# Designs tried in a protein design chat: VHH binders against o26223. Part 130

Target 1, 191 residues: o26223
Amino acid sequence: MKLLWTSQHIKVTVHIDGKVSKMDVLEAIKTRRSIRKYQDREVPEELIDKILDAAMCGPSAVDERPWHFIVVRNREMLEKIPEVHPYGAMVKDAPVAIIVCCDSSLEKIPGFWVQDCSIASQNILLAAHSLGLGAVWTGVYPLEDRVEGIRRLFSIPEHVIPFSVIPLGYPAENPGTRDLFDPDRIHLEKW
Below, E stands for the ipSAE of ESMFold2; O stands for the ipSAE of OpenDDE; V2 stands for 0.75 times the mean of E and O plus 0.25 times the DockQ between their complexes.

## First folded at step 9 (VHH)

Design m8 (framework vhh_8pnl_2; at its last look DockQ between E and O 0.69; V2 from the best seeds 0.00; counts 0 for: pae O 3.3 > 2)
Fold by ESMFold2-Fast, scan of step 9:
Structure m8 (fold): chain B 191 residues (1-191), chain A 120 residues (1-120)
Amino acid sequence: as target 1 above (191 residues)
Amino acid sequence: QGQLVESGGGLVQPGGSLRLSCADAGFTFDRYDMAWYRQAPGKERELVARITTGGSTDYADFVKGRFTISRDNAKSTLYLQMNSLKPEDTAMYYCAKAPFESYIDYFDYWGQGTRVTVSA
């Protein structure tokens, strides 16, 4: 099953092509790495739409789904992000970035939007990885200067909170695998 | 945890070799991806090589095939074997606990550095 869409009017079209996915879910989770170096290649609109569809499929507190997304492809705008996010220098070299935002008017329960937007951010990273792209979550919230800088740069309303900036593209680096399983963090029955 | 201490730098002729070491006084060395960075005068620090907790290695193009990064978790020590050294490798070399999966890269955990000079 394959999702297709258009850049003119975002439209999801489903078709079956008989291809099996290269990477299962567990493999995707375990092999995903933060990627900060990108090839000078355009990311097709169809892949961005698949990533955003996946981002919106995460759980949220009382199903509030408060996330909104800004897709930035404009080179001039990408080059301005490091001015308000000093450790996001790699964003200027990315072909595209997604800004994950919380629309506070959609909150049903106060404060859980942070978890909701974290889930959406991680789904973007996993979906990008599964599609052969690389991405990195660069933190914005709760650093007030970064929140206000991004808000002003992208004309984001006061009731909307920029949460993360995620540059993505075809990877120009391969950091390799990690071994992170720690059984000492697992407690049976009680602490 | 603990301070990172680099050693093994010095003066070497072009084509020579050096082995840098980085000792971590803490007990969480094996939990971190580790990296070597370098900084030449007037330049920003740049990534030279990295090694994951799983032992996977990655190198900058300008050292690929000449440098080898390795780790010894029992000794809490990171190494950089530098072969076929060139004058352009002259720099202060830093080891770092490298939180490459951090979604907030505001903080760097650096050692004090060890100087490498490649000159005739």
Scores: ipSAE 0.620, ipTM 0.786, lowest interface PAE 1.1, mean pLDDT 87
Fold by ESMFold2, look of step 11:
Structure m8 (fold): chain B 191 residues (1-191), chain A 120 residues (1-120)
Amino acid sequence: as target 1 above (191 residues)
Amino acid sequence: QGQLVESGGGLVQPGGSLRLSCADAGFTFDRYDMAWYRQAPGKERELVARITTGGSTDYADFVKGRFTISRDNAKSTLYLQMNSLKPEDTAMYYCAKAPFESYIDYFDYWGQGTRVTVSA
């Protein structure tokens, strides 16, 4: 976190602290890891608001913006998620989870909602990371049993499709970074 | 696609110890998070332990406190130190890529495994 003060009251020396609050975008993309262990610490509502604002900034097919978000903080509900979503086992240990959904009544071009919700989901991960939080995307769609289980648990209507469950919190682990650049995946002019 | 080769299994008495090894000759070992899994007869494979490139570890609840996962990047080798072994630890043990960055929980590669038998 950077502190900005007038020159009259504090001589400010720039420190490396607060890097997460003003993280370079390329650094955020390269250093974000899936985080599955969280501190027993609440996440302020302000940070969730910033994360959801970022989620909604992504492009969407013909600007359809089909996404809806369920913010889950209730302990009993978080503990029930693994019963219908096995890959979401760590959700019971998170202070909060975000469920990314598609409202099919907002879909303007068939089938592009998956890209739209994927963009929103990735933006949640990056925004959380930039704010000093850790998160992980746990896939729901297109696994029918998981879709139906989450829909049932949260009373999601039939025309709304749960896409992903993203638990988040202050991280209690540091997985490190990886160098994954592969020049052989780059094709100039043609395949 | 590289080869993962497990070794170090065997027959032990309850309360005994074993150290499993997994060598990677074909992967860029230091670029991957790694894991140990096990499969008892007639059961599904289950996660035992994971270790990241940065050294963070995660253990299944049933083995917490008894096993230690570690890696030696210079030797491209993954280890599992198993102490206080119980008959229910009897299984084939496999090393694999840990899908830490996967948003889905599927696998596409296993080594041949190494057998651990805890009798009596």
Scores: ipSAE 0.324, ipTM 0.659, lowest interface PAE 2.3, mean pLDDT 85
Fold by OpenDDE, second read of step 10:
Structure m8 (fold): chain B 191 residues (1-191), chain A 120 residues (1-120)
Amino acid sequence: as target 1 above (191 residues)
Amino acid sequence: QGQLVESGGGLVQPGGSLRLSCADAGFTFDRYDMAWYRQAPGKERELVARITTGGSTDYADFVKGRFTISRDNAKSTLYLQMNSLKPEDTAMYYCAKAPFESYIDYFDYWGQGTRVTVSA
């Protein structure tokens, strides 16, 4: 695959000391892109821990925090995910994937778990980006075939619902930046 | 939503070349990631190539360097240069606005397609 690198250098200022420069939150939000190509490079456990920490920092309905995370590094398992998740083709090329799940037994109010897991998933994406990694949200729920496929593959209990699969790695592509601001979507005081 | 119109298909011999075009008559072309898909008879539609607003490209495994996706924002046109065509490349080719930031396999808009036939 000849990646035609257009030179918009996302200056990931890798400081010499191995410390990823802190990206401010607005920058992270505005510059984040889905990354589906990854370097042949392992992601340190420390970074995954930071990402998971961020994933658990979001709000949830009545603070129910129903989320669970499966961290997948096994190559065989990563390669199997596309078999049950057609949109997850890039997962086989990632060094690691996080599967975000909901434990339904932790729900205090029915139905809000989708929002909770969405918040967690988005925080994973933002945290990954801020740490110099690329990630993409591949939807599992509410597609029944994908839900069941992931469930079987990872032996997920019936009361636990796989929500998203998020492969992560050092980016091997640069989709560029986009401006999605649309003032027509903003209504003042009334529609 | 702007209408995408594909063109450039035709009959070619194995080893031949075609250049497909997709004209966007609608919205700001430069704001969208674009993609080429194809559908062979009796097969599912499959991704051929993608190009982002930033110009980054991605190709299906079967392309193997034979095809090049490009875009001209000034002309609001997407291209697919197809070289070293094979009979297996015979399909209807579709242009699409590709939601690269979608968390589901969804396409915003499809054209009518252009037919590519590779035969001796």
Scores: ipSAE 0.317, ipTM 0.678, lowest interface PAE 1.0, mean pLDDT 88
ESMFold2 (binder alone), look of step 11: mean pLDDT 78; pTM 0.799
OpenDDE, look of step 11: ipSAE 0.050; ipTM 0.514

Design m9 (framework vhh_8pnl_2)
Fold by ESMFold2-Fast, scan of step 9:
Structure m9 (fold): chain B 191 residues (1-191), chain A 120 residues (1-120)
Amino acid sequence: as target 1 above (191 residues)
Amino acid sequence: QGQLVESGGGLVQPGGSLRLSCADAGFTLSKYDMAWYRQAPGKERELVARITTGGSTDYADFVKGRFTISRDNAKSTLYLQMNSLKPEDTAMYYCAKAPFESYIDYFDYWGQGTRVTVSA
């Protein structure tokens, strides 16, 4: 009988399928780190397709699913992103980036598209990690200058809002482990 | 509670060198990704260098090849070795626990800063 929780004690198991190891969902969530350094290797289209499939599977307010995605592989375009996004310098070194957008014409309930696009962005990060890739979420919305800069750079129409820019590739760095479980943030029955 | 304290700044001539230090009084630095930022008068604060708990480093283009970030976990101290200093490097320098998992770059924890002036 456990009366109090003290730390992470969830058991995660990984099965080896031939020569390919698969991580389960809990391992993917706990070991995912932001990756800003990438190998000079192309990411296959099949992996991008799997990542975008996962992005669209998140819950959405009133099932509005307002997400649109721009896949950027063009080196000249990737090199221009830091000009409109001050903290997006790593994007120019990535083989590919995904821009998560909201099509406001699909919005059924005002304001919840932010949660919808956040869910899609996190699913991209988790799916990339599960496939052996590294990625980082660089924030765009609600910073007006970044929103307008990205919109103009990629010819995004006025009714579409760029939400995040996510560069990804095969990782060229290995960040340390994080222990984030804080039992003081868990309340039983009442605040 | 770990308060970050920067030191090692000063006045140097162009081409000179300085080594900045950032001490974590709580002796918990080994558990955090760390960064150096700088802010010149009238300008926004900008990232200079980052170092992860795993030792991976990342540098702003304007300091690549001139600055080196390092950490000594046993001493709970972060360092920035600055070589070939330019007048444009004149700023207040801050260390911070790095928000590597932040989707918006900002400071997690702030030190008081250490002033670097590069002038003839």
Scores: ipSAE 0.409, ipTM 0.719, lowest interface PAE 1.3, mean pLDDT 84

Design r1 (framework vhh_lunsekimig_d3)
Fold by ESMFold2-Fast, scan of step 9:
Structure r1 (fold): chain B 191 residues (1-191), chain A 120 residues (1-120)
Amino acid sequence: as target 1 above (191 residues)
Amino acid sequence: EVQLVESGGGVVQPGGSLRLSCAASGFTFSSYALYWYRQAAGIERELIASIYSGGSTNYVDSVKGRFTISRDNSENTMYLQMNSLRAEDTGLYYCATPWEEYTYYGMDVWGQGTLVTVSS
């Protein structure tokens, strides 16, 4: 017989109240892949809540935390996203998408909201992966046509800036692993 | 538009050699890392070799010392020299650019594949 190697390795952590199976942080970072094909299966609200909790736990410049999130489950609305995002065709097939936004009224330091919303977007991707879901970051800001298209589609106020659209669901594809470590990009002590 | 075309596959006896080629068009070849993936029947695609823009390379242990990845930026072509071939090396060989993990352009990252069959 042939023994096949598994594509995922889950670290088992022993706790005083029992055993908990968890993906360790390095494994989560290294095995997360962008997923663009989803099962026809709803994502429970409790998992979306966990993902958004993780999104809001990112570091933020002067703790401004300017992020707001729109959770889109309506099929008609998801089907309209590719009309305003030319490379967002996969969104129409996702059971849910999260739109990451910046409320500019919460900004305390000019320009750092981009980093804040990037951190929130990455946390969404990692949290989704850790919960057995797949997701992909589709770029909105700073592309003016995409920003205004998403704003109009979801009735987003002028002082709020749509930053990214992240469809997610249970994965219907496995793109496998990548090796991205490039020692030519590491410089010791000086450039 | 990114396009990758593999060639060089074929039928070979155990211990034989093959050189695979991956011809690229539609992007600045010299700026991108390039990968060889292998897919055996009933098994998911696995990364077997990588070459980065600076020339650094990585291999899975099963091919290390037998396979050599290289690139010719002037020809927009990546190669995989396969020596001491084994039955386990049988499969479809794909070249790939980095999967777009941030959707900006929606890049096609896979070629059509080239079949390598090592006779048992």
Scores: ipSAE 0.253, ipTM 0.684, lowest interface PAE 2.4, mean pLDDT 84

Design r10 (framework vhh_lunsekimig_d3)
Fold by ESMFold2-Fast, scan of step 9:
Structure r10 (fold): chain B 191 residues (1-191), chain A 120 residues (1-120)
Amino acid sequence: as target 1 above (191 residues)
Amino acid sequence: EVQLVESGGGVVQPGGSLRLSCAASGFTFSSYALYWYRQAAGIERELIASIYSGGSTNYVDSVKGRFTISRDNSENTMYLQMNSLRAEDTGLYYCATPWEEIEYYGMDVWGQGTLVTVSS
């Protein structure tokens, strides 16, 4: 078996008086990678529930929390996703996928549902990673052809907008960690 | 323009060696993981070796001990040293780097492939 995680960075100790260290969260953020190859293993329902709980804990504009989720385990349905998402071929090989949707009837302020569903999608990726799983966010919105294709495939009502399709499973690849910190993008006091 | 260009393929006898090169341009090479894939006739592309930005490596079991992946960040080039070649190593060898952490357009950068034929 290959190692699931590789740390390429120097250990960081965070001192938090009277509280637990936040280093585990930073490590999860820094080591998460998009995973497109999965083992032929089922993901327990318990782990999906934990991931969806984390998704719903994201900040939301005016606390509108417009997200709904479809959990897809049916092999025939997973195999049809590449027909409506040209770059979703990996979904057919995943044991499960989560479709992140916006219920427009829950919008309190127009247009912020995109940020809300982006936050939920990222929380799914981070939670999956923290639980030893791998996932990739395949983009649906704002591409109208994909939105309508996914809608038709999963019988999604007109007032609900499919935002992303996230296949996940136990990883069968390890792309390692990217070194992306760029101090030239940080400006002190002024641009 | 973001590009990967493979070279070094050819025809060799069983037990022979080849060194493949993957030259990258148009992106910050040192920041990305790089992969070698192999496609044999009638078989899906298989990830055979990976090298990460920090230099750690990973191999599929069938090539461990025979193939060595390496990178030269100053030359923006990745290599695959292939030793003790077998008939089953025959195939098209592709280098690739993941471009998208959100999959919209399949902008994973792929090379065109280089053919390796191991024949007696």
Scores: ipSAE 0.470, ipTM 0.810, lowest interface PAE 0.9, mean pLDDT 85
Fold by OpenDDE, second read of step 10:
Structure r10 (fold): chain B 191 residues (1-191), chain A 120 residues (1-120)
Amino acid sequence: as target 1 above (191 residues)
Amino acid sequence: EVQLVESGGGVVQPGGSLRLSCAASGFTFSSYALYWYRQAAGIERELIASIYSGGSTNYVDSVKGRFTISRDNSENTMYLQMNSLRAEDTGLYYCATPWEEIEYYGMDVWGQGTLVTVSS
């Protein structure tokens, strides 16, 4: 049996000049999926930095920017998250998770922090995807048990509200593409 | 420019040993995890060993106890010591690293690979 080694050597030229991902924004949005299975691979700190940079680029109410981020790589801590988050089972398998939090002392207008942290969380997902990572948004707020669980686990001050837990890693699944466009959700001029 | 160059492949008998090397350049070597992949003919490339920036290691079950991954940050070189080689270990071996500015979605930076053939 002649082992035909088709060496498809994909030469990936990596430019280190800070170039933006070649994935355009619409492609990132359209092709992003929740990823809950991860490779046993480390995520470089540089990627996390880029993701966090993106997270902080979103708008916020009157520019209040109330968000804080906890980057979790400790295996013991990652394994504990599912204990307080019933739908966070995948977190234990991720090499890293980002916990998005709101510092309530930074709020200028009450209540908009949910929108602010949502924008930050979504930007994390999109940035991760554009960088070749998989992620999933696991909701913490507004469920009191989850909020308190995460708070206790990570010693989060009372004035800081954990909002979401986002595990990240190189994807070990491909859920495929989907079409979520629904013309019935579009109303012209009036409901 | 990021470069990875594998070496050390060859033909060995079952039960034999080989040591692969991966010479890296063009990036901060010590800051990144490194990986060994292998690809057998007609089979998809598989991750077989990982060494993280902190020095911890991981292996797939098929190579545990036989293969040892290591790195020398001073020389920008990663190694794979392969002992007790089996016929099923035959394949092209690649070293890889994740990179922050990868052009292609989900891809690693790979070298050209080094061929390992285990045959009686």
Scores: ipSAE 0.005, ipTM 0.238, lowest interface PAE 12.1, mean pLDDT 86

Design r11 (framework vhh_lunsekimig_d3)
Fold by ESMFold2-Fast, scan of step 9:
Structure r11 (fold): chain B 191 residues (1-191), chain A 120 residues (1-120)
Amino acid sequence: as target 1 above (191 residues)
Amino acid sequence: EVQLVESGGGVVQPGGSLRLSCAASGFTFSSYALYWYRQAAGIERELIASIYSGGSTNYVDSVKGRFTISRDNSENTMYLQMNSLRAEDTGLYYCATPWEEITFYGMDVWGQGTLVTVSS
């Protein structure tokens, strides 16, 4: 259903501009928070398309771009995720989740797929935030039990590695922003 | 192990004051941001006030000028001083520290809540 859904909207390539989002890049980065409580409200397919477009625009080692995405809207499937991810209880209450995967057949630099999929995951979180949505990265890789649980649940092939599960929706909480700047972690010219 | 425990709630008449306390244990308190949430009947849980490790604070508009959040890192305790209380301030007050920005082990820490009733 994901393929039919995405093909319906893939030609809408209009990016979000200043009319939809008033946040500059620095504001978006500084104000993004993990959101684990969602309104009982559907996320439009157009917004998911924009988020996935942003995810695929991340830098990738030697342009290998090994990421693949599974979009999960089926309530029964969302309710099964906490059974294989013990700390993913919030996923069952989300209207949609994105599973970020690595296709190892596309890998050019050994091991760098982890950084590639981390970049894609962070872009999903930032894009969701910029569009008025909330999301959270739930960790799958490198925990073997979670990797195999997600693989089995979504019929993921052996050469593809599930990396993260990211539920998202309209936020039903506002944790505020964090004050994280620590000058002691900055070294000038040398360590 | 890791715990937050609220206290200081009670019944007060409009215009009165209360000071809530949030006692933390099992983690390095001084390194984390801490939040006060309010849950009123029929209303979703909302963030009322926050205080960050560096001392900066944030408030929702409805409590600005009336509530003051503070922390004592030596006592592992956060406070909410509530002045000029109104009927609409009635609710369960929770302290929280969202621990993880990537969920590996579900380390969101919440207290049990303390009830504040503003009634004549």
Scores: ipSAE 0.426, ipTM 0.796, lowest interface PAE 1.1, mean pLDDT 85

Design r12 (framework vhh_lunsekimig_d3)
Fold by ESMFold2-Fast, scan of step 9:
Structure r12 (fold): chain B 191 residues (1-191), chain A 120 residues (1-120)
Amino acid sequence: as target 1 above (191 residues)
Amino acid sequence: EVQLVESGGGVVQPGGSLRLSCAASGFTFSSYALYWYRQAAGIERELIASIYSGGSTNYVDSVKGRFTISRDNSENTMYLQMNSLRAEDTGLYYCATPWEEITLYGMDVWGQGTLVTVSS
């Protein structure tokens, strides 16, 4: 059983029986919330393919696109994540998690991989929401103990940096929508 | 253990004032944003005031200019000064940390609530 996604990309064209969300972009951005409680339901591979496609479509500094992704469905491995991430307890209850990584050998401009991987992580959260799933970004980089813990747990080579762990599933909670618009943070013409 | 404990609720007449306190323990108080929520009977809990670690504040329009949120990092306490109280301000007032949109420290903690009744 191969867990590699390169040969499965064609599955992203499969129709999902009318369950695909029709949110416009602004609605999706404004209503996305971090979800930490999941239904006991598997997430179809075609939805993960769509989410990873969206992740890779983000803007990247000088188009370096240093992203690599580990898709974790194995329950024993998911249950070990809280041992190396002290606030990642919800990961063990998720049907799947995506680990966003930076391959430093693909970096063309020093330091911008952090923005690149942040963009990929946000696209995962937003794409998941648009497809009726819930997800949460659990912080790994730049916390050294978490970076090395995740590296060891998933046999990640030294030139690759684990950036975030994102569990996802069908949501079992609804925190509601926030209104965060603050005009005091907008400066016209000058600071 | 991480705890938030509210106090200062009570009965007050319209136009009166109350000062609510939220005492925090078990975490580095100065590093976290803190929120006051209000729940009136039959109404969903709403965020009414926020204070961020840097000291910036935000309020819902209905309380802006009447309520003042503040924090004392040396005492690990957050306050809500409520002036010009109205009947619609009646409800349970909850102290909370914000829902983390990136899980760093898992600090989505709620207090038990303190009751504010505005009646003559």
Scores: ipSAE 0.480, ipTM 0.824, lowest interface PAE 0.8, mean pLDDT 86
Fold by OpenDDE, second read of step 10:
Structure r12 (fold): chain B 191 residues (1-191), chain A 120 residues (1-120)
Amino acid sequence: as target 1 above (191 residues)
Amino acid sequence: EVQLVESGGGVVQPGGSLRLSCAASGFTFSSYALYWYRQAAGIERELIASIYSGGSTNYVDSVKGRFTISRDNSENTMYLQMNSLRAEDTGLYYCATPWEEITLYGMDVWGQGTLVTVSS
């Protein structure tokens, strides 16, 4: 069965106008891009709430839901994040960032928290995109220097592990559409 | 540093043919997918052809049967053979790779583009 990938020109209508785009889940996934440039425009709290709601709707191992979220709007703090996160330069330009953390005391099965927090992080990205915002996943864990840097900066307890920093804002760039699908990575029934 | 350089553009009559090249450097060429994009005046950049690391290919409907994407891993070069060219094929053609996506958390790498003009 030749998956006729009809390259439907998914017009990534980056609704620059902050209008809540009604896109389906597949469209959101396919058209999402990392956005590192943001408008000088505040993100309404309502949108952040919707994003965090989405972040908490993902599955977790044995429903452990180990995630915590730090919402950062303080300009001084946003400007300090790049000092401990070399690939987080864009954070200083964002109106808001979400730090995804794991509370290790909530972990029921060791090691699955990484998957749980990854799912939460991805949901943040997809939700942001669906709401007309741009975001990017800046990895913190498992790099010890970044983990410790973010921990110190935000006074995060030892049993809580910062996992990702996700700046968000109305996009000031349009990187266009791309296709990362690789049929050669698909194996039928066996390798 | 990852670099992509397009070449082979030019002016051609409708029904004519061109072959574009994309020279790549700075990464393990054979391990990554490569893409051809084009951008017409006043229109957003569009993906038109893909070649994957395993050699599989994909095309948008507008170029199927006319364009052929290929790669030479020994030369770190990707090609786009364009036949039966039409006026609507006019535009700046770019090659890209998802290398930046892997390394910089969400970007891809583009060349400077090569201009294709199809006119009588």
Scores: ipSAE 0.036, ipTM 0.486, lowest interface PAE 2.6, mean pLDDT 88

Design r13 (framework vhh_lunsekimig_d3)
Fold by ESMFold2-Fast, scan of step 9:
Structure r13 (fold): chain B 191 residues (1-191), chain A 120 residues (1-120)
Amino acid sequence: as target 1 above (191 residues)
Amino acid sequence: EVQLVESGGGVVQPGGSLRLSCAASGFTFSSYALYWYRQAAGIERELIASIYSGGSTNYVDSVKGRFTISRDNSENTMYLQMNSLRAEDTGLYYCATPWEEITWYGMDVWGQGTLVTVSS
C-alpha cells in the first residue's frame, strides 16, 4: 500500500505527537463516510484533543461559539446511550464518544446555535477521518425524548442542550466512496 | 420492521438484460433514498446507483447509460433495469434503505441480495 501524489495535487501532512497522516482537504471531504463498526483499540487522548481543536475552529454566528463537548470513555456510560437513543446501538461498541452541546447562555442570535453545533459536529467527523479514525453523527436535537435522555444520563444542566452524540474509533468497516454530485441542484443566476 | 427483499437475478449472456426489484416494507417509502450496491467476488461492496425521494438519480460511471434506477412509491418497490450487461457486472446485488450519514432513524437496512451472473 502506498500513497502517490502528482505535482498537480496539494499534499497535506499533519504531524501529531510523532504520528503522521496525509490527506488533502477535498479528499477528506469527499471520502469521509459514517463508520459504525470499530476495532477493539483505544484512541489516544492526543487525537481526541486534535479533533476537538478542529471542532472549535468552525465558523459561528456573531462568533458566539456556544459549543461544549463531553468526552465519554467509560464503557458503562457508553452502554447506556442506546437506552435513550433508540438508533445509537453502535455507541456501546465504540472506544469513545463525543457529545456536542450548546450552552444557551452563550447564544447571541436566536436559533443559530443549531447551525453552530452542526458545524462543530461535521468538523469532528472530518478531523476524525483525516486522522485515520471513523465516526458517525447520531441525531439528538430536536427530538425531545433524546435530548432529555442524554441530559439525564450525563447530568447536563437545563441551560445546556445536547445536540449530537458522535462515537468514534479505528474503523472496522470500509463502505467505499459515493458519487453524489447532482447538477440538477445547481441553478445559474436564478431558480 | 424495516425490510428489503431483492429479486430478479439470474444468469444472462453478455449484451443481455435483467430487471432487479427491491420490495420494501416497514417505513414511509416515498420519503427515503434507496440504493443499489454490488458485491463482486474478491472486492468490497460498492454503491452503483441511487434514487432520492424527489426522483433524482446517481450512477457510478461504469453503469451510466446501461442501468436505470426507478421507483414506484405506490408499490413500495425500487427497480434496477440493467441493459448491455458485461462480465464485470457479475455479482450479488443488494438494495439498502435509507443509508443515513446522520443516524436519525437507524435504517441502514440491507436486503439478502440477488445473484447476477453474466457469462458466455
Scores: ipSAE 0.359, ipTM 0.768, lowest interface PAE 1.6, mean pLDDT 84

